# Designs tried in a protein design chat: VHH binders against o75319. Part 209

Target 1, 181 residues: o75319
Amino acid sequence: GNHIPERWKDYLPVGQRMPGTRFIAFKVPLQKSFEKKLAPEECFSPLDLFNKIREQNEELGLIIDLTYTQRYYKPEDLPETVPYLKIFTVGHQVPDDETIFKFKHAVNGFLKENKDNDKLIGVHCTHGLNRTGYLICRYLIDVEGVRPDDAIELFNRCRGHCLERQNYIEDLQNGPIRKNW

## First folded at step 15 (VHH)

Design V88 (framework vhh_4orz_3)
Fold by ESMFold2-Fast, scan of step 15:
Structure V88 (fold): chain B 181 residues (1-181), chain A 120 residues (1-120)
Amino acid sequence: as target 1 above (181 residues)
Amino acid sequence: EVQLVESGGGLVQAGGSLRLFCAASGFTFSSYDMAWLRQAPGKRREWVALITSGGETDYADSVKDRFTISRDNAKNTVSLQMNSLKPEDTAIYFCARESWNYGEYYFDYWGQGTQVTVSS
């Protein structure tokens, strides 16, 4: 018995790679114990995640997990060759500066280590939408100088769902650039 | 006022054992899932073990078969029995409460932690 997250079935499992970046977004994978509550076509395990990425002719080099739980799957459910990074991020609130800087440092570190390949940074929260979209867009705006509306449009199109939280959208459009220390 | 207070940490040699306790107050303890997480120096917090309100348990692979999580609802306590300790188990151990809110699971309260040091 574990509960499936509300509206989790309403979202596409995996988006498309965001062109011009190394990012791909997806919803939280659910380990086998959740499959008793799901039809076969609704299942999205860690294995299913990697199969769907391969079907797009892409390869994951890092997973960043933004959920505030370990309930849905364990790092050991992932291939040992793919690094896993947990950044506990509270939902509904705009992520704090510490969380933003941790995300930026992880992305920058990955890019330095992976100059000679085209492996992707996979980012997810529960639905792969609000926390995920915020942090990816924040990185593009602050580090890569992308205009806020362009970053949001790119994320929405590639994820296949639009950012829903107005406070997140407002911070991206009008909030301050978060400087690294 | 929700409070979680850890105890039982200390220094032990590799191969030894320790038992950690978390005293909970300010809420209906029996209705909540409880967890232990740890943070080693220079590393991120990682999940160790979970016990549901119904008594089901789950463990990180790194501690499976060595650690046992248990609860005593009459005493509002969750415990972690740690056997066959290794130097890599050295960390601050945190007790956490997990709830179902906003349509998903999340940790909503944490203790201050208790230090466990394992020497070689």
Scores: ipSAE 0.648, ipTM 0.845, lowest interface PAE 1.5, mean pLDDT 92

Design V89 (framework vhh_4orz_3)
Fold by ESMFold2-Fast, scan of step 15:
Structure V89 (fold): chain B 181 residues (1-181), chain A 120 residues (1-120)
Amino acid sequence: as target 1 above (181 residues)
Amino acid sequence: EVQLVESGGGLVQAGGSLRLFCAASGFTFSSYDMAWLRQAPGKRREWVALITSGGETDYADSVKDRFTISRDNAKNTVSLQMNSLKPEDTAIYFCARESWTYGEYYFDYWGQGTQVTVSS
């Protein structure tokens, strides 16, 4: 079972760094066993991810994997110099408070430990869009005090794709601030 | 009602072996991919091994060549044979079902876990 996730090819592999933040979003990298189902220009391996980040003159300091699987790639497929954090998130529901708190804690910890550099926090789910966009925007709104519409616009522009799930957008715009810092 | 129940955990000396079992019920077991994950004290859950409905296997590098995942579709059981155990293998081991739902893979059901303790 090496199924390519539905619509995975429809999304840009890696977005741009979100200005004023340490975030960069991307779709899930696929390990070598998936490449038989992909044209050369469609391949996006863990190695390809780091090459694309380097091409933007950026450096990853942490990867947060929001997928609810380990099928697509293994932590061992990543450079050993970059920490990897798995936060299992279900794809269709707004992430629960525990998941939001885990994400915020990981981000705050990274920023505290990386005050003297400009390394990025890479965040991905399967498409690098809905779960990824929700948690990044939730962090910006709740912790950084960014206006919800501005956070969403910034994410959409930098990812190159707009958040699609209406329940996620509605929670960001109208939901309560999760105070946990 | 989907149910996954682990067994076979316990205390073992470094270099020893244990075999974990996961009894599945409430679904067509033979149609699903099954996995083992583990969580050590103070650590995140990490994936250990996978077996597909077709019998293909995959392993985390840390356990490759030491652990073997297998399944018995007649008994609705997935098992994990753990050889050459190390203190760092000490963890709660979870059985999980993986599905292809809404166009992507998910671990959609988990067991409660079974404790494995490896002494030096």
Scores: ipSAE 0.512, ipTM 0.784, lowest interface PAE 1.9, mean pLDDT 92

Design V9 (framework vhh_4orz_3)
Fold by ESMFold2-Fast, scan of step 15:
Structure V9 (fold): chain B 181 residues (1-181), chain A 120 residues (1-120)
Amino acid sequence: as target 1 above (181 residues)
Amino acid sequence: EVQLVESGGGLVQAGGSLRLFCAASGFTFSTYDMAWLRQAPGKRREWVALITSGGETDYADSVKDRFTISRDNAKNTVSLQMNSLKPEDTAIYFCARESWDYGEYYFDYWGQGTQVTVSS
């Protein structure tokens, strides 16, 4: 059987666009096979994701999936028009430099190719919080020169939930800048 | 001590078939979900197929109806039968173990991979 991720129901499905950026964060969508374990108001499928983003008058141009599984939904569950990028990221530990590089490269490539539109980069892990918030904040700090506390506050406010993992927060505040693009 | 060792890769012509095997050791194989993933030249690693400890299966759309995943708990093996192979199936194929731990699914062990090359 498919298990619903622990605490997944505790989090808002989708945050708001982070002003001044192209980022929007959300929790992992769950394909239709999970809906037998959810009340109707708890469902958050790939279709539900796109409906909620449209309700905010936004449009996704890229999804970056940071989960270390393919069980929750398949790329085929997404519209053909939206590119999907998988970056397998282990939970609990701060993402390594290779993972940070892959994320930065994907974001930079998207921004270069989408200069003529306002489409968003959707980023998620399981809860759309710790790995997601870390990588978005790391990008803002290292590439855009945002102060760590400002990046964290912006993410927390727009996601509607605060980063929970102290090792992630500590690395963002006091860790080295990764000069890897 | 956990080991996953793939075999069965090779060169095959388009329309042909190959069967991949993954020999597992160092854990109670029957209690784990097992998966196959692949990585084509210049591309990211992508998921191909899953088989649960209970025998339920799932497939990526690109391989559905052409590939079949199966397991033999007595021999500690998971296999992938690949039919109607296309040049686009050319990739290194990886066996992976999937765990439920820390409140979520994740791949915790991977094999080294086996090369599959499909000529046109």
Scores: ipSAE 0.532, ipTM 0.803, lowest interface PAE 1.9, mean pLDDT 92

Design V90 (framework vhh_4orz_3)
Fold by ESMFold2-Fast, scan of step 15:
Structure V90 (fold): chain B 181 residues (1-181), chain A 120 residues (1-120)
Amino acid sequence: as target 1 above (181 residues)
Amino acid sequence: EVQLVESGGGLVQAGGSLRLFCAASGFTFSSYDMAWLRQAPGKRREWVALITSGGETDYADSVKDRFTISRDNAKNTVSLQMNSLKPEDTAIYFCARESWPYGEYYFDYWGQGTQVTVSS
C-alpha cells in the first residue's frame, strides 16, 4: 500500500542533533512510490533525509528504525555505507525491557566503535516522536544519568515537537530505571 | 471489551460478487482505522484493504479496482464489497482494528474470520 501515515505531514522531517549526545531524531522517510500523494515541499525520501543531515553539517553513522513495518522504505533505499538496524516496536505501549535493552546495546556498541569520530545515531519511528523520544530519553536517564525532565526537555527542543503520549511520559518521569542485563 | 464479528462469507462462482460485513463494539469506532486481511490455506495472512478514520482507503495490488472498503460510523460497521472474484481470492477474511493512528498496519484486535470460497 501507498497510504501515507496519518499525521505524518504534521511533523518536521528532521530534528537537530541533541547537544552532548550522538542522537538525531526524524520521522519515517517515504520511498518514491509515496510521492504522488505529496507536494514537492512535503517529500521526505531516504535521499532527502541524507541531504537534510548534510545541510546541518552532520553525518549519519547508524540508523535505528523503530517502526513495526517495512512498507515505508527498504534498507536497500539507504546508502550502503550507513548501517541499518531494525527494532520492531509496537506503538502506543511502553516498550518492554527486551526492546529497551536491544536499543541500549545498539547505542553502546555504536559509541564504542565510533569513539574517534563524530557520526550520529539517527533514530526514527513513524512520526519520530513517541517511540523515538521514549527510547532516546530512556537511554539518557538510565545510562547517562540525566534527570527525566531534563532528558524530555532536551528531546522536545531538538525534535521541535513535544512527546505526546502520556503513558510514555509517566514511565520516563516515575518508572523504574531499566538496568543493563 | 473490544469485539469484531464478521459475516457475509460463502461459496461463489468465479466472476461473482460477495459483500462482507464487520460489526464492531467496545470502542469508539469512528476514531480507528479499520482493515480487512485474508489467509488462504498454507499461506501467510495478508492485508487486503484499509479505511482510515477520515475515510481514506488503500488496497493491496491483487484486489485493487475489484474490492471496495467502506464504513458506517453510525452503525459501527466496516464492509468489503468484492467484485469479479477469482479462485485465488479463496481465503478466510478477517476484520481488524489498526492500532490508531500510526498507519503501520499493526492490528491489535481481530475477528474470528469468515470463509470465502470461489469455485471455477
Scores: ipSAE 0.266, ipTM 0.586, lowest interface PAE 2.5, mean pLDDT 91

Design V91 (framework vhh_4orz_3)
Fold by ESMFold2-Fast, scan of step 15:
Formats: sequence, C-alpha cells, structure tokens
Structure V91 (fold): chain B 181 residues (1-181), chain A 120 residues (1-120)
Amino acid sequence: as target 1 above (181 residues)
Amino acid sequence: EVQLVESGGGLVQAGGSLRLFCAASGFTFSSYDMAWLRQAPGKRREWVALITSGGETDYADSVKDRFTISRDNAKNTVSLQMNSLKPEDTAIYFCARESWHYGEYYFDYWGQGTQVTVSS
C-alpha cells in the first residue's frame, strides 16, 4: 500500500523562505509510486520540490526529514549535491530534548559551513506544519532569541498555514529554553 | 506488551550470506507492516526494507537485488535474507513495526538489534 497521508492534499506543497533566517518549510514529497493516486496538479515529488524552490529563486543546501517513516520517498530520490538528514521525530507529542538537540546541532553545523552562500535549510514532516514548525520556532526562540509569538507568526505566515497542535504552541510560548544544543 | 526480538546476526566474509529473523509478540502480527533498519558505527539509523501486511515489498537502493524481506504470519516472524554482503553492510540491524496511525505511516516499536559484521 501507497496510502496518501491524511489531509496531505489540504496543505500548500512549499512555503516561502522565512525572512531573516535560512529556513524554508514544505510537506513531505511523495515518490512516483504515489502519483497514480494523485491528479497531475496534486503531484509533489522530490523533483517537484526542487523545481518549486528554484521558482522562488532559492536553493536548498540541506534537507531535514522529520518523518518517522521512509515510505514516502528515499534519500536516493534527491540530488546527490544536497545533504539529507533524517531525524526520526514522533508526531502528535512535543519533540523530546534529544530530538531538539539533534535539530539544533544540524542547523548550527549547516550555518557554520555555509557562511559565504545563501542556501536554505529545507525542513519537513508529513504536512510541513506541526513538527516542522515546532522545531524551527524552537530554534529561533532558543538560539536566535526571537520572542515566541513572533517566531510562531513568522512561521505561520511563511508556511501559509498555522501551527495546529495546541500542546506544541503552549510549549513554545511557555516552555523553558532548551539549552541542550 | 509488544516485543520484537532479532536473531541471526554474526560475522561473515564479503560475498557471503546471512538470514536475520525477527520474532514478534504481543500484537496481531498479520495486521502490521514490518521493516528492517540498520545503524553502522558512527552513522545514523537508515531504512533497509519494508514488507506490508499484504505482502508488498520495498527496498533501499543500496540493498536492492541483494536483500529479500519476507514474513511468516503463522509464526509471527519477519525475515531478511542478505546475499552478496559487502563491508559497508556492517551495522546493527533493527526490526521495526510500522503502523498507519495519526493519519500517516510511522515506526512505533523497535527491537534491540542484531550485529552484522562483514569482513573484507
């Protein structure tokens, strides 16, 4: 079975670059085997992802995949020139400190190695919304010193969809700074 | 209690073969998709193979045509036949259960792993 994730079609494939950051968020790309269940205008393959990023005059330098599966696409479906990082992140619940640390470490490493270019860090979970938005906002709050409500508003605006999970929003607004980067 | 227990790992020379087994208990095995993942020294865990409850299979490109995943629902076992082994296949191999829950696929249970070492 090639089941399309629930409500995957309801979300915009790719958001816009978050101004003042190197982040861009998107929903999970689906490999060719899923296309028989999709109309042509609904397709969003790994190739489609790179085409849409290019259409925005942006370039990906890293993809961080937060899904807890390899079903939807394989690293081999991506250009060899773009590093792929898998961080298995359980949905539904707030990511644990180990996951937050791994995400911060990957972002910090990318930024240090890419000081002289403008390449983006692409982040996705299944819908590119809750886990994706949480970890990006957590990074902005904890590392960049952005106010929680400002980080959330910036993500929502650029993704084109608002963070949906109340427990994620509450942790971002009221939770402690995670110093484990 | 869900339990996944791997066996069959060991030391083998390049070009050799091993068969891994995963014994499952505590759930209706035939209703779940099962997978194998591996973690090489100093590397992150990566997916290797999948078998659905319906018997469909899929493989990472690095192991295509060399590995075969299969299941025996009567014995609650998923197996991985590994042929033409290479030194880069050296890793701890994990059995995982994959479910469709919360509207998406995800691995919800893992075994403790079994070590596979391939000497050149």
Scores: ipSAE 0.598, ipTM 0.830, lowest interface PAE 1.7, mean pLDDT 92

Design V92 (framework vhh_4orz_3)
Fold by ESMFold2-Fast, scan of step 15:
Structure V92 (fold): chain B 181 residues (1-181), chain A 120 residues (1-120)
Amino acid sequence: as target 1 above (181 residues)
Amino acid sequence: EVQLVESGGGLVQAGGSLRLFCAASGFTFSSYDMAWLRQAPGKRREWVALITSGGETDYADSVKDRFTISRDNAKNTVSLQMNSLKPEDTAIYFCARESWKYGEYYFDYWGQGTQVTVSS
């Protein structure tokens, strides 16, 4: 089976770079086998992702895949020059401290290795919204000292869609700072 | 209670073969897609192979033409035949169940894993 994720077509494929950061968010790319269920203008393959990033005059240096599956595309579908990192996360529940730590560690490592360039960290879950938005905002709040509401507003504006999961929003606004780096 | 129990791991020399088994219980096995994933020391978990409820298979490029996934619905088992093993295949191998839930595919149950060590 090759079902298109529910509501996947409802979301913009790629957001805008979040100003003052190295983050860009997008929905999961779908490999060639899913094209039979999509009109040409609905297709968003790994190749389409890189074309859309280039159209914004940006360059990806890392992809962080937060989905809990390998069904939608394979790392081999990405250019060899762009590192791919898989962090398995379950939807609907706030990511646990171990997951948050893995994300922060990956981001910090990328930033240290890429001080002399302006390459972006691309982050996606299935819709590029809830898990993606949570972890990016959590990083901005905990590591960069951004106010929770400011982080959320920045993500929402740049993604072009607002975080939907109330439990995620509540954790970002009122939850403890995770000192796990 | 859903349970997945791996077996068949061990130590082999490069170029050798191993067959891994995953015994499933607590659910209608024939209705679910099944997968194998692995985690090498100091590395992150990566997907290896998938078999759908209908018997269609898919493989990571690194193992394609060397590994074969199969299932036996009468015995509630999924198997991974591993040929032409390389030191790079050294990892803990996990059996996983994949479902369509909450509008997307995701792995909802995992076994504890079985160690595969390939020496040169």
Scores: ipSAE 0.643, ipTM 0.842, lowest interface PAE 1.5, mean pLDDT 92

Design V93 (framework vhh_4orz_3)
Fold by ESMFold2-Fast, scan of step 15:
Structure V93 (fold): chain B 181 residues (1-181), chain A 120 residues (1-120)
Amino acid sequence: as target 1 above (181 residues)
Amino acid sequence: EVQLVESGGGLVQAGGSLRLFCAASGFTFSSYDMAWLRQAPGKRREWVALITSGGETDYADSVKDRFTISRDNAKNTVSLQMNSLKPEDTAIYFCARESWQYGEYYFDYWGQGTQVTVSS
């Protein structure tokens, strides 16, 4: 069976671009087989994702999928022109250093290869909130030198939902900077 | 404890076939969805195939029509039949269990992997 993730309908499909960055966050798109469980206005397919981003006058150059599954959609469901990167990220726990460094490498590589354009890095987990917000904020804090509370506020405002996991928030505010590979 | 143990990997010529097995123990095997993923040298892990507890199957486009996933609930085994192998299929192949936990699909256990090498 195809189960809709719990609370998935409670979240906005796509946030706004985070000003001063190349990041945009969204909840997991659901492939066509899930649509029989959704009202038309609740559908958020891979195609719907790209339509919503175009409606904001933005363009995706990379998708980073942080879910610990391949059930919800496949890379083949995305336009062939947009690179897809899977980083299997365990929920509920603060992401480990290896996961953090994989994310940082992916972002740094994208930025280096896309100096001549303004394409966005789309990041999602299941709800586009906790794992997504943690890794984006961790990047801003560790790499770009943003103050933790400023990074969190920026993410919350642009995503349209506040980070919910207290252990993630606590690590961002008081945890060590991850500078080593 | 939950254990997933892969076997059947090896060296094969392009165009050849291999059958991978995953022996599961420590849980009610028939109640869980099972998957195969792979990691090629210098590449990230990618999903290959899924079989649900109900027997429905799904495949990555790169392996569709060449690979077949199956399960034997009496033997607690999930298998991957790989035909028409290409050098690009060279990877460590991992067996994984997928559960519905905390309101989402989640690969909660992985095997250690088995090496598949396809020479030209």
Scores: ipSAE 0.660, ipTM 0.849, lowest interface PAE 1.3, mean pLDDT 93

Design V94 (framework vhh_4orz_3)
Fold by ESMFold2-Fast, scan of step 15:
Structure V94 (fold): chain B 181 residues (1-181), chain A 120 residues (1-120)
Amino acid sequence: as target 1 above (181 residues)
Amino acid sequence: EVQLVESGGGLVQAGGSLRLFCAASGFTFSSYDMAWLRQAPGKRREWVALITSGGETDYADSVKDRFTISRDNAKNTVSLQMNSLKPEDTAIYFCARESWAYGEYYFDYWGQGTQVTVSS
């Protein structure tokens, strides 16, 4: 048995590009084996992800997968032209400094290699909300100098759902700037 | 408490075979899904194979038709039979337990890994 993640159906599949950035957030795509447990309108496969992003006139150049599993889909389910990066993150706790460093490194490397195009960095955890929103906001605050409340508001608006974990929000607002990139 | 201990790694020539073992203790082994992941030098950890508590298997495309995951519930062991090994299979191989908890799948326990080196 493949179980659908708890509350996965409650979230929009894909947010909108965060203006002024290269980020777009979404919930975890589910491979074909999960579709027997979903109505046709609830399906969100890797193919569906790329179709929805194309509908927004955007293009993915990198996917960063923050889940602590490989169960939901495999990198080979993605187009060969789109790099895939796995960063294992535990839910419910604020990501540690090493995880933050890995994320910043991946983003900075992508931006350096993609100066001549407008391709997006797609970021997801299970719901595309707490771990995803934390790491994107942490990047904006620490690397781009965005004010914490502005970063959070931008993410919430573009994702279409607000960050839910108070410990994540408090770390973003009041925690130290990590100059590890 | 929960412990996963890998063995069977070593040096082998390209085209050869190795069998990895993971000895599990401290939990009801038959009730859990088990996985193998690997990490090559300078690379991130990648998933290799999964076996469910019910015996269903799944594999990364890079190892399909070459690797076989199996389990022995009487011995609390999960195994990975690796055939037609390539230099690109050189990595530390990790055994992991996968749980459904807190509304999602996640790896909650890992072994320390066993080194596999494939020479050309």
Scores: ipSAE 0.630, ipTM 0.844, lowest interface PAE 1.6, mean pLDDT 93

Design V95 (framework vhh_4orz_3)
Fold by ESMFold2-Fast, scan of step 15:
Structure V95 (fold): chain B 181 residues (1-181), chain A 120 residues (1-120)
Amino acid sequence: as target 1 above (181 residues)
Amino acid sequence: EVQLVESGGGLVQAGGSLRLFCAASGFTFSSYDMAWLRQAPGKRREWVALITSGGETDYADSVKDRFTISRDNAKNTVSLQMNSLKPEDTAIYFCARESWDFGEYYFDYWGQGTQVTVSS
């Protein structure tokens, strides 16, 4: 059997686009096999993700999946027109420099290839909060020169939930800037 | 003490077959879901197949109908039968254990990998 991730129901499915950026954060979509464990209003499938993005008058151009599993949904559940990138990240730990570099490279590549449109980079981990928020904020701080507290506030406001892990927050606020690894 | 040791990799021509084995030790094998993942040259690791503790199987679309995952709980072994191999299947193949911990699924142990090379 498939288990619903703990606390997954506690989080909003999809945040709002982060103004001034191409980022939108969301919790992990769950494929159809999980739906028997969910009330209709709790369902958040890959299809539901794209419907909610469309309802915000936005369009996804890339999905970055930060989970350390393929259990929750498959790339094949996504439209073929939307690139899917898997970056395996362990929860509870601040992502290492190699992972941060991979994330930055993927974002920069997307922006270069999509300079003539407004398509979004969708980023998720299991809850779309800690790993997701860390990597988005790390990008904004290191690449776009945003002040750490401003990046965190912007993410929290647009996601609709505050970053919870103190080690992630501490690294963003007081840790070293990862310059072009 | 948890150990996953892959074997069965090698060089094979397109259209051929290989059977990979993963010998597990140091835990109650029958209680865990097991998976195979692969990493092609210059590519990221991708999931290939899963078998649950209850014996349910799942596959990536790229290998569906060509690969079969199975397990032998008496021998603590998970295996991957690979048929109709293509050059695109060339990769290092990793055995992984999947656990439910910290409220989510994740791969917590990996083997060293076994090289599969498919020539055209």
Scores: ipSAE 0.525, ipTM 0.794, lowest interface PAE 1.8, mean pLDDT 92

Design V96 (framework vhh_4orz_3)
Fold by ESMFold2-Fast, scan of step 15:
Structure V96 (fold): chain B 181 residues (1-181), chain A 120 residues (1-120)
Amino acid sequence: as target 1 above (181 residues)
Amino acid sequence: EVQLVESGGGLVQAGGSLRLFCAASGFTFSSYDMAWLRQAPGKRREWVALITSGGETDYADSVKDRFTISRDNAKNTVSLQMNSLKPEDTAIYFCARESWDLGEYYFDYWGQGTQVTVSS
């Protein structure tokens, strides 16, 4: 059977755009087959995601999916005009250098190709919190030179939930900067 | 230990068929969801098909109506029947086990993959 992810209902569907960046974070959308297990106010489909982004007067230009599954929704459930990138990212452990560099490459490529618009990079894992927050903050620290505590505070405020994984927070605050190359 | 071993890959002409097999060992096969994913030359891995422990199936749109996933719990085998093959189906095909643990779905074990090449 298809199970709703543990605690998924406890998190806001979509955060706010992170000011000064192109990032917006959200929890994993759930395709129509999950709706039988949800009250109407709990539903958050791919369609609901785009409606909520539009309600904020924002537009998605890229979705980066960090989940280690394809069960929750399919790329085909998204508008064909929005590129979708899958980066299989293991939960609970700090993402490895390869994953970090794949994320940075995708972000840098999007920004280069979207200089003439204000479209957003949507990033999600299961809850849109730990893996999502880590990789966004890692990008801000390593590439944009943001102080770790400032990056974390900005993410927490805009997502509406604080990063929960202490090992992720510790790596962001005290770990090495990951430079390409 | 958990092991997944793929077989059945090879060279086939466009419009042809192949059947892939995944032999599983080291766990209670009947209790797990199983999947096939593929990686084309120079591209990232993409999901192809899923079969649950209860026998429900799901497919990527690109392979729907052409591929059929099935399982044989007595033999600890998951299979992928591929019909009407296209050059764009050329990829290394991986068998994966999917777990529900720590509150979410994730692929926790993968095979080494089997090469499928479709000529035009």
Scores: ipSAE 0.584, ipTM 0.828, lowest interface PAE 1.7, mean pLDDT 92

Design V97 (framework vhh_4orz_3)
Fold by ESMFold2-Fast, scan of step 15:
Structure V97 (fold): chain B 181 residues (1-181), chain A 120 residues (1-120)
Amino acid sequence: as target 1 above (181 residues)
Amino acid sequence: EVQLVESGGGLVQAGGSLRLFCAASGFTFSSYDMAWLRQAPGKRREWVALITSGGETDYADSVKDRFTISRDNAKNTVSLQMNSLKPEDTAIYFCARESWDRGEYYFDYWGQGTQVTVSS
């Protein structure tokens, strides 16, 4: 059996676009096979994700999936018009430099290719909070020159939940800037 | 020590077939879900197929009806039969073990990969 991720129901399905950026964060969508374990109001499928993005008058141009599994949904459950990028990240530990560089490369490539539109980069891990918030904030700090506390505050406000892992927050506030992207 | 060792990769012409094997050791193989993933040159790693401990299978749309995943619990082996191979199937193929831990699914062990090259 498929198990619902622990605490997944505690989090808002999708946040708001982060103003001044192309980022929007959300928790992992769950494919139809999980719906037997969910009340109708708890369901958040790939289809539900796109409906909620449209309700905000936004459009996804890329999904970056940071989970370390393919169990929760398949790329094929997404519209073919939206590119999907998988970056396997382990929970609980700060993403390594290779993972950070892959994320920055993907974001920079998307922005360069999508200069003439306003499509969003959707980023999610399991809860759309710690790994997701870390990598988005790390990008804003290292590439865009945003102050760490401002990046964290912006993410927390737009996601509707605060980054929870102290090691992630500590690295963002006091860790070295990775400037090769 | 958990080990996953892939074999069976090689060079094949388009339309041909290959069978990949993953030999597992150091754990109770029959209790774990097993997967195959691949990474093409200059591309991202993508999921190909999954087989549960109960024998249920699932496939990426790109390989559906062409690839078959199977397991032999007596030999601690998961296999991927690849038919009607296309140049787009050229990749390093990885065997992975999937676990439920710390409240979520994740791949906790990976093999080193085996190269598959499909010529036009």
Scores: ipSAE 0.492, ipTM 0.765, lowest interface PAE 1.9, mean pLDDT 91

Design V98 (framework vhh_4orz_3)
Fold by ESMFold2-Fast, scan of step 15:
Structure V98 (fold): chain B 181 residues (1-181), chain A 120 residues (1-120)
Amino acid sequence: as target 1 above (181 residues)
Amino acid sequence: EVQLVESGGGLVQAGGSLRLFCAASGFTFSSYDMAWLRQAPGKRREWVALITSGGETDYADSVKDRFTISRDNAKNTVSLQMNSLKPEDTAIYFCARESWDKGEYYFDYWGQGTQVTVSS
C-alpha cells in the first residue's frame, strides 16, 4: 500500500501567487489510488490542483516537481499542455549548487519564453514548504536582488505556512549568493 | 553496506527484447520497494517502473504493456523484462531502492546503471 506523506493533511493544498513574481507553491498532488485513504474534503489530485488554480483566476505554464519519488503522481496525470520538470532533491539538507543552478535555469528559460503571457510557475516538494520555499527564495535573492527577510516573508505569507527548517533559513539569511550560474 | 548492481544491458535491434537484473545486498531486500529509472543522452532521469515489497507494480505510460518488473526475494534480485524495444528506449537504466522514512517516500540508493542501446 501507498502511504499518505506524514503531516500532508496539515498543509493548505495551494498557496497564492507571490505578488511581483510568477511563482505559486503547493503541496504534492496525490493520484486517485490514494483517495481510499482520504476523506472527500482531504483529496488533492492533479485535477484538483488545476481546479484550485483556476478558482484563483490563474493559469499554470510550468510545474517543477522537487520530490525524490514518482509515487505520488505521474507526469501523465497532468494536462499535456503544461510542461513538467523533475528536479530530484533530498529533503532536510540545503539543496546543493547544482540543484540551485538547475532551478534558476528552468525559471529563467520559462520567463524568457513566456514574456507575452502571465502564466505561473508552480513549484512543489512533498509539503510545498521547505525545499519549495528555499529554492523560490534563493531565486528571488540571487537573481532578483530581493533582501532575504523580505523573500522569506513573502513566501510565508503567500504559502500560508512558514518555512520550518532552520538550516534552510540560515542559508538564505547568511549564506553566499550563488551568482556564477 | 547497501549495494545495487545492474546487469543485462546491451545492444539490441528494434522489436527485440532484453532482461535487466539488479542484485541487491546489505539490507533486508524483501522489506523495500524497488524501482527502475533511465537516462537517455542529453535528457533527465525518468522513472520507468516500480515494484512494492508486497509485489504491486506500476509503470510509466511510455513502457506499459512492453516492460514487466518482477522480484525474487530469495535471491535478492529485481528484474525488468523489456519487450518490443524501440530506439527511444536507448538509455542507461538504473536500479533504485525506495524507502518510507521521515514521513515520505524517496529513492535513497541507486546502482551505477547498465547501458541499453536499441538500433533502428
Scores: ipSAE 0.615, ipTM 0.834, lowest interface PAE 1.5, mean pLDDT 92

